# Miniprotein binders against q56419: the designs that were tried, part 46

Target 1, 326 residues: q56419
Amino acid sequence: MEGRTLEEVQEEVFKRHGVLVPKKELEDLAKALEEAGLLLTEKVEARLKEEEEKLKRERPMRLAGLSYPEGEREARAFLEAFRASYPGEGEEARVLLMPHLEPSRVPEVYGAALAALEKTPPPERIYLVGVAHRPLKEKAAALPVPFQTPFGPALPDLPALQALDALLPFELFNTPLAFREEHSLELPLFFLKGRFPEARVLPLLVARRSPELGEALKVVLRDFPGLLVLAVDLSHVGPRFGDTPLTRTLAEEARRRDLGFLERLAEGEPEAALAFLGANPTRIDGVEVVASLLPLLRERKGKVLAHRLDLEAPTLSAVGAGTLVL

## First folded at step 7 (miniprotein)

Design E25
Fold by ESMFold2-Fast, scan of step 7:
Structure E25 (fold): chain B 326 residues (1-326), chain A 80 residues (1-80)
Amino acid sequence: as target 1 above (326 residues)
Amino acid sequence: SMKYVEIMVEGDPELVRRAAELAKEIAEKYGVDVWVEEKDGEVYIEIFGDDPEKIRKAVEELLKRLEEEGIEVLVDIEEE
């Protein structure tokens, strides 16, 4: 409908389907779609520009009251309940891989991450690398503003972000709107801020493989040491993700794929982990993140603390989640 | 259409027992048949009957209830 008159749309529908849609009905539909934000009109463009300007100041909570409690006291109790769901002890993390899937679906996996954070000395900053669920203008992006949490705002590490930007061949702060609704940062940040309330954050999104990001981060981490967190989910299987319905065989294959990937990362062999997945095609969103961060993952040995394949029953689909300490 | 669904649960004895209990409760609710075979560390659950729609609803609710209680499952679907 974009770039066409309603009369032209009416004529095309009649030619294709033999139905004459009244112009008023098309007008009412177009108005409803515009009000729902589905048509790119001058009004929608003005709203997007306004949202973008707001993101220059702060990133508000989007999932408070949905995925985690809004109040600080309730949020602390919620976080403690997740830690209690994991019966093991953690291990110190220099690099932490954790999920960004809805926490209530994989409480033991988030509990394992919390256990690792308990054994980790408080970092001055956290490099939080998530997955872009919306297009970015470049391969990666960051948003240099406070991110609101129930535990107070997670403050950006501006000097470290600026050092990173200076080393990259592209503008790091290139797509503010991609951060407006981004659970791969918001959900891990809830747990990280609850455990390390004083740590500053570098909120980073990866859309496509960026070896330049990994090389730049290696340099920045030398001057601005901190905890590296990869917030990634593992296998995505079933009809919701374009696959056939989940079967016992497919679920077993997904588990073996997830564990094989994590085990190779734990041996300090990230290239082998990626090659393993290449032989076993899957919708693991962590692939682009791991491929970007190779210089930071090589020769770092660690341990898989938890893994779960979470079943989305209504769609016979599943998403893998794990906690890995390096 | 779907004739029966086999669900396997692995875990400790309490988790296995809970999965079996849920399967029986849900099968009774929807008026479908259920077969449960328990072995050490695992339980196999088959839901079957003459009405594919009732079987589908029972399976959907069982998987949802198992998910809500944090019980990991493996599913295999057989169609006639």
Scores: ipSAE 0.000, ipTM 0.149, lowest interface PAE 20.6, mean pLDDT 80

Design E26
Fold by ESMFold2-Fast, scan of step 7:
Structure E26 (fold): chain B 326 residues (1-326), chain A 85 residues (1-85)
Amino acid sequence: as target 1 above (326 residues)
Amino acid sequence: GTTYMLWIDFEGLSPEQIEELIRLIAEAAKKAGGKVLEVYRDGNDVLIYIEFDDPEAVEKFIKEVLEILKRFYGAKVEIFELEEV
């Protein structure tokens, strides 16, 4: 129901009960429930259709009052506090990699991103590429509507989105409901809209590697120049992600993999960055985005401005976050 | 409050010495106004997660920990700061 995957159910059970249920058992349970006639009700279907229709007009804020202030004045002060948390100067970005992790957990990393944006000329549009946390019908998706922020709506770049859609072998606007609750777009967008209030946005989600997306984006960026933002988190380690509890060795491995990945991207060698990770044992979620955007990242040299491994004490788990300018 | 991870390598200490040291460090944390959330051990590596409301208490705590560790060969300390949401 509501497009939940078996993997999402498995993760929720683990979080609530500390038990990892095998996927086959969940599949068997799902089939049994379906066979018993527990189908989506007319009320649930009507509600989903209503939410989908609402998303044709705008994407409302979901994290205002939780992850950032709802009021414009308070939001501006919040943004400036994050910038102040980074002691360094930024560098101009044509491509910016920044996190989508809860901002209060890695303020210096978001501060580094803000520093880079201060050195960057205002773009006409931002290609904001996040990671899908809900299933998509295709490898990637976009939502061509205004995204609400405390700084006013971030308007979609409709001509650029339509140009992108025309070049793809799948429907770009394929899963509106996946955007209803998506922090990988909402949290970076808060910072980007605060810094570049006049920029239009292409809000893009990647669920799985789509080389076709990168090829199409390279064409679209030539006709519609703009800032490319990869809103991705780095290593995910510990029991929350299926590992043993965080140890010094695991934390050092996560930091080594995060920095090795970012440093190779900074050399303009995205294939080398992916090869360095191998099977991605620390679960860098940016891998699928980088693998999709290879044509946009090759031969672009830059600099890693910040990196942190944020430790989640109650779960003995950690998530890596970084800021990279290319 | 802000959560800190005290990451200590007790290389060269016996299991009994490590247990005693963990106890002393936990006591120092409580005296400094901190709340010990969890203690995790992986061989000679120990991670102590402590919540402090006052940043000045962290500095006092670290000084006490270093004084305790001066009595034990091979002990090292690393501190990581976590912001809670």
Scores: ipSAE 0.000, ipTM 0.245, lowest interface PAE 14.9, mean pLDDT 82

Design E27
Fold by ESMFold2-Fast, scan of step 7:
Structure E27 (fold): chain B 326 residues (1-326), chain A 94 residues (1-94)
Amino acid sequence: as target 1 above (326 residues)
Amino acid sequence: SREEYIEEMAREVVWEARDPEKAAELINELSKTDPDLAEEVIYLIAEFNPELAAEIVARLAKLNPEAAELAIEALEEAGRPEVAELIERLVKEA
């Protein structure tokens, strides 16, 4: 058995069941388990390699018909409904922080992002930085292929991606499979492509703090200027996330934590924003993204346009979402 | 189909089990979105590799004790007490 000797397995069985299993039977069982594991792993690797090959060509929609409409006309109406849900005016963005949770849960927050995009001159490219919900081989990754949307494919900015790859101490295009099912890119991209159909995209995922990514991006943005988008959710509170049930006090604490974080980012003080969360910032999934992008966020002042703590009443849990323009 | 989707998810989890901690994280994510799917994926893995299933669930116990306990109980009820016992031993030894 994995990590155990046959003698240890034999002793355990004898101790628990009073039966001494012959060594040969244990060896045959261990071999059968090993062979079954190898065969399953081999089949998995073959199919995953096929999926990786497909991802070298394009990234298909996964959430069409679920989180947004599949058809272009219906998708356009959906976008306009979200914009209408936000009664305020936007502000021009050089950097936009927006959520990636289910849009229907926080329509005003996505509406605020759309309002900001209305005030923003169309960029030649969008640096879309999401959070890896699947493991990456490195601290960060990108996928240099067209991402399908109801508004047509969002085309990769290959020269900018190649320039970024050249500056990093690791291979940027390191985990294609992590992009197969990644809502932190797909959901913001739906809104961004709807507003800027001609913009090319750098789809980036951060799994762990990568200061080298932020330094490299600062260089690349100088030569390839564009809109930087941080697609991050804020507080995660309640039993769904390993906490006690949401109370009024916990909800107030979550709102205060979210707003304190966003307001410090709005003052151009990202280190202060991270410090405000303290030693235990792990409930805000944007922490690793912000920590990686420090050079791009320092000394940029802006405004928090919207914030909501979305309540999941059945689970007494909540997720914070906000729109910040820098 | 649901059967094809379960098989696909089980294959992805086994691939991530080259790092059992990452496999446990993926199962934890699945259990929050579709707990029935997460349970079915664990059962399918246990059918072909009970040792791997035990290692994944033991790590899941650190991330989501409730989901791990439900998996242990379900394996016992499904007539796989030896897998449940292995999981409990791995959890205690960690």
Scores: ipSAE 0.000, ipTM 0.118, lowest interface PAE 22.7, mean pLDDT 81

Design E28
Fold by ESMFold2-Fast, scan of step 7:
Structure E28 (fold): chain B 326 residues (1-326), chain A 94 residues (1-94)
Amino acid sequence: as target 1 above (326 residues)
Amino acid sequence: SREEIEKLAREVVKLARENPYKAAMLIWELSDTDPELAVEVIRLIAEENPDLAAEIVYELAFLNPEAAKLAIEALRRAGRPEVAELIEELVEEA
């Protein structure tokens, strides 16, 4: 309940910022925060309550001007440049797997997702499933408010969200603050809103595997049909993620695991995809989302449109990204 | 000419900022036609942006390991031996 271990703080920072903080520096920071905390606790709590209250009305852009342009005209040109980065044609998707890492790192992968969206009839709603980078009170959560984008607000599908909430054994709208800064939803949403401006959204986060979520979503999708989007990254390897420096052997293993995972999903065999990874030694973060959504992924055949292992040379690390249509 | 090589390096940089894989494909095509030109282009890129050069050579290593080996030395000459060592290990030059 109260207090956190240094290991838990390291994991939290890694999940939210993708950085592994050295233990000694973390200890020094904890001491400084403890000393300052006695003076700031009430003010911090008041600010968090204010932020939570704001999130009852809308979710503002956090990455505009950083990961994508703020202005609509500039944002449109940016999106078209990503589409141009992929030389192939897309395929119609009922289920789309796309990344959520910084788009400029893997433009061809986002371009492949855009190509698939061009071939997909405009959906009435998008079920956007991302990965929680902050703790949730339950295994999954949603935020039923407009999400601001450069293309205008992405409006929530309130009837579909309420139908989903009614079928779950837990409160769906359980952790609004987890959505305040969540790139696994914001970055894919930028591309989805740019291509489907009229579509409503169900912004969903998965923290831990929830089979009940997949079962409930299967029912809701039959009554409220739409596009299912899994916004997940693949392998995370190297010192930034607690490994040794990236070698050719480790990079090849990461590529093998990424592609083996995606290709088994493309065969409509999500259990085989999970079994292929075993203990998930290269840290594919899509595992919890796929494990939650099994009923929606079984027997759906499709195609891997793009895959890339993005090198971060300064940290000798890499992150996998892919686009899969089902 | 030198001016033409510098112009080509700028085009490769622009392409690499959008997609290092496409930049690597362009360097691979250049290596097939003129390997000395390909190395010189990478050298110029590495002088200004060694991390971007490393990304290009990393992708090149998977397309054509032989072409990547030629580019590794350009990274060392640009004063970035640590980046060259990383790419050399990834391509298993030896």
Scores: ipSAE 0.000, ipTM 0.273, lowest interface PAE 14.6, mean pLDDT 83

Design E29
Fold by ESMFold2-Fast, scan of step 7:
Structure E29 (fold): chain B 326 residues (1-326), chain A 109 residues (1-109)
Amino acid sequence: as target 1 above (326 residues)
Amino acid sequence: SLEEEIKYLWEMIKELLWEAKDLFIEGRYDDALELLRYAAEALQFLQELAQQTGDHEREAKVLYYLALAYEKLGDKEKAKEYAEKALEIAKEKGIEDVIKKAEELLKRL
């Protein structure tokens, strides 16, 4: 975007890195880079090109041994422990909204998702829609390769991905590197693959609202029926996300906002859910996903199985997480 | 043009910082360190440029930013090293802002 100012760049660096860089330092950095531009670009681009080439074959595990166990046996025990963290029975899902933040922070929320999956007939394929945490060349993207998991590779549904690509006004497979370090796909996929080991996957990322994606998915789902999974976190509150430190009032507002959003989705009213968030401004990364998938969410009633606002005490910040079945 | 190249390079550095933060949060410290090294390279170049041009204020500030970057990675030894260098130059040249910031950083390392 040509309208990007140095002040906007300063704000982004603060939000992403937690460092407030003075405008003069950013100007000086930009000028210094003018002289050494090619060398820095070559090093960065060579690294990224190597990673991009690897992603043409498969998407390796990045969070194994960190967010979940690498070994299949240990991974199975881990998944069962999460299920045990949720005392409820679950409910069948045609559409599942689940979180993608660190599972150990909200085990009962992931447990609720597992409970729903237990009640859901095994799908032939899963449309896994996450949130891009990196820029995409287009509004949305997919990576048509096997995604490695402790339960074996989650195979791409190539015919369904190709059908989707054909219906879109942009190239679907446009930013492979965005999938290299993408926890909004990897963390939900761990749980989905553990429950549905035979299901193929359409790993999709949304960076900005894409109504054309929702319209195309509605058509593709007719020929290639499957489970739709929205892997989104809810409220992002506090200094870690560029907000003020979390207070009791802000935490209560965040919980109310999350639940108000989820309950409106559960009534089959996704436009009302988005309007509710617009009236109650906060950072919910699910906004762009819900806005893109409106045709798939309208008139689908369901139930909120779990919700939690998880406090990150060291940063006085919090992230909301929920499980919704439609 | 050079202006377009600088804009592109800055976007690349910003993207690396974003990726490094995400990797750090996910516990992927080695990958985060690798990406932050590419970002730190631009800061190291700026530090060398400031030193060569006698811009001691910029040199001290850049060393402070390098210390912050290594602290974010959990590399307390490198963070301390760069913070001490920043403090030394700042004290010698009377750069009050950097003296305060470097001292605060050193207290928590």
Scores: ipSAE 0.000, ipTM 0.160, lowest interface PAE 17.4, mean pLDDT 79

Design E3
Fold by ESMFold2-Fast, scan of step 7:
Structure E3 (fold): chain B 326 residues (1-326), chain A 103 residues (1-103)
Amino acid sequence: as target 1 above (326 residues)
Amino acid sequence: TEEERRFEELFYEALDLLFEGLESGNPEILKEAIRLFEEALKIARELGDHYREAEVLMYLAWAYEDLGDKEKAKEYAEKALEIAKEKGIEEVIYEAELLLDRL
């Protein structure tokens, strides 16, 4: 009865079945459906509360068996296959930019990240900064619980997280449910935990640029040194992202913007990288993360190890992915 | 090599026409892209380059899907998937399976 009055429903039933349903019975049916909707809403709210309570203890795997293997042995073989897909040597990273899209789409790009991790001394902790795909109550958030992986749980660095929370003008642990299904943390974490099984993690999400987060992280990193990982994808072009179908010209523009952005970051010039993108017409989602972390990226020179613009042929859309070491 | 250069020239031109055909909806442009991809496929097979072979087969599958020839689209996607699974080309496995789910 979407967009239909009770009178219209009554008339249609009479025309098709020769039965005049009393208006009162239709009203009672509509009331029952409305009450069922309220009951469904209450059930949804109860389930969300249960999920939120579970997230206070641990963050379970969501993509195991889909984006990576569930078993530790199979997961190890999977990770090594990605490393093998990149023919180059890595470089030591103090800051690593890596993608968070489906790994099988860009295996050489993840392989480049793994190569960099091989050259990097094992950190005591990893600051893993992803992009929020669900609204946050604040500009950024963290979840201070173990994140499950096939290699065992990635334990939170509680002292460092508390130090960060104390420096911020907002509550850091503000939106637990946003972490329930968040591939920008889960997919990079799979690779990071596989290579640094002893490292603790600060799982951070950025929804909107937060300069106060970057300033606070600069202070925390001094007292709690570790590896900074920006888990971001680059250009998003085509109909899946509200754009026109992918053309050669649009693909070349996306590659130009991705590489120009990464190369300016590699020169230690993050403000120039942001200025280069202007209005960000190809929708590089790393912009908000980079804008939040400016104090941590300035004057750090490095190298772009890999870049690909991955075509989703069925949707005529593409997503850029890259690996940058600073 | 000369053969590798010829493959790149054909493949690049075919990709340009594929995107033009998909954007414009013009079946004649898509058919020309298919013709060039078929020439590139012969060279990839001659070179024994399984990655390039699987990649070309995947683009042929997409082009036929847009033309509405679902039988040929399925045939090419299945061939791409077979090679990709044998050689561990995860990118092509993903794209071929995604396309086959649509058919």
Scores: ipSAE 0.005, ipTM 0.205, lowest interface PAE 11.5, mean pLDDT 86

Design E30
Fold by ESMFold2-Fast, scan of step 7:
Structure E30 (fold): chain B 326 residues (1-326), chain A 91 residues (1-91)
Amino acid sequence: as target 1 above (326 residues)
Amino acid sequence: NPEYVLEMWYELFWEFLDAVINGDLDDAVELAKYMAEAIKFAGVSDELVEEFVKLAEELVEAVKKGDREKAEELIKKLAETWKKIAEEVLK
């Protein structure tokens, strides 16, 4: 006998689907969020200007006391403990692929890298190629300043960096701020400087595929021979990376994908390694590095020394890490 | 990079509020959890992280109960807490 009014039906729908917030309250919220954005613009810009000026002098340690010890003696003991975590012998490396994942999570993988460095004659310079975790103005960048480590500063190879810059169609020293907080360079550098304290470094970041970088590096390496290091992690799977929760099946697929990629690189077939990933999609942050360095990786045979998929049970996620010698 | 971190959190916070306003309460809870984890790893004080989570949970409950006046109050408190988080990250 009673019919519902349109107003009664509308109110029931609103209550079922949430609270109707008055326009003024939404406007007040939007204004507060806009004010937070202004704090971002004004204070962050001023801070970044100051940090950029500091980076003209040196790149300070950011992860000392967190990912590795600050003191030289403690750092040396830490490095030797990582070497001891790998029971195998290394192989001489002309090209080394190693991770930049938090070292304590994959100690045996870093230990394998250290084992390879023990078999490698001390290089005059290291071409350290990491992954940009912050935007770059160009496809790649370098920072030509000393990088601080517990073992003393890793000095830039200025002649080699200048030779590289001259061969590129873009300015190499284009985004200093991207180097302020960059673990893909800092963490591998800790291990490399510990093993080769006299080696100069070319600290390079890749954001996007740059075939011109690989071609230029091939030329520079002829005049300035050195150790090429690709500091890259492998599979990134699970909700922490915007993916489905990790299962045993997906973890095993990630392990097979990582190993298939590394084995093709070990056969001197980097295009086949990239094609393999294209057919078997995975989130490997080092893909852009490998794609950029193709001319340096072709026809170089080597060996996979270690691989681990590190599981983060609380997030149902995982990151792959490996050591490859070419 | 504090700018990158705050931009990411700002996007997530807005998605959280949109989910709450549209009654997607399960999505809102999941977004609040992801935000709490992210801001904790950026070195924001545990006190502010706990305050944010508490206010977000109270907002979801107020919306679930149809308590409009309480929801409006909590949205304003969440905006103020966000401002404090942004100020701490920018230090």
Scores: ipSAE 0.000, ipTM 0.316, lowest interface PAE 11.9, mean pLDDT 80

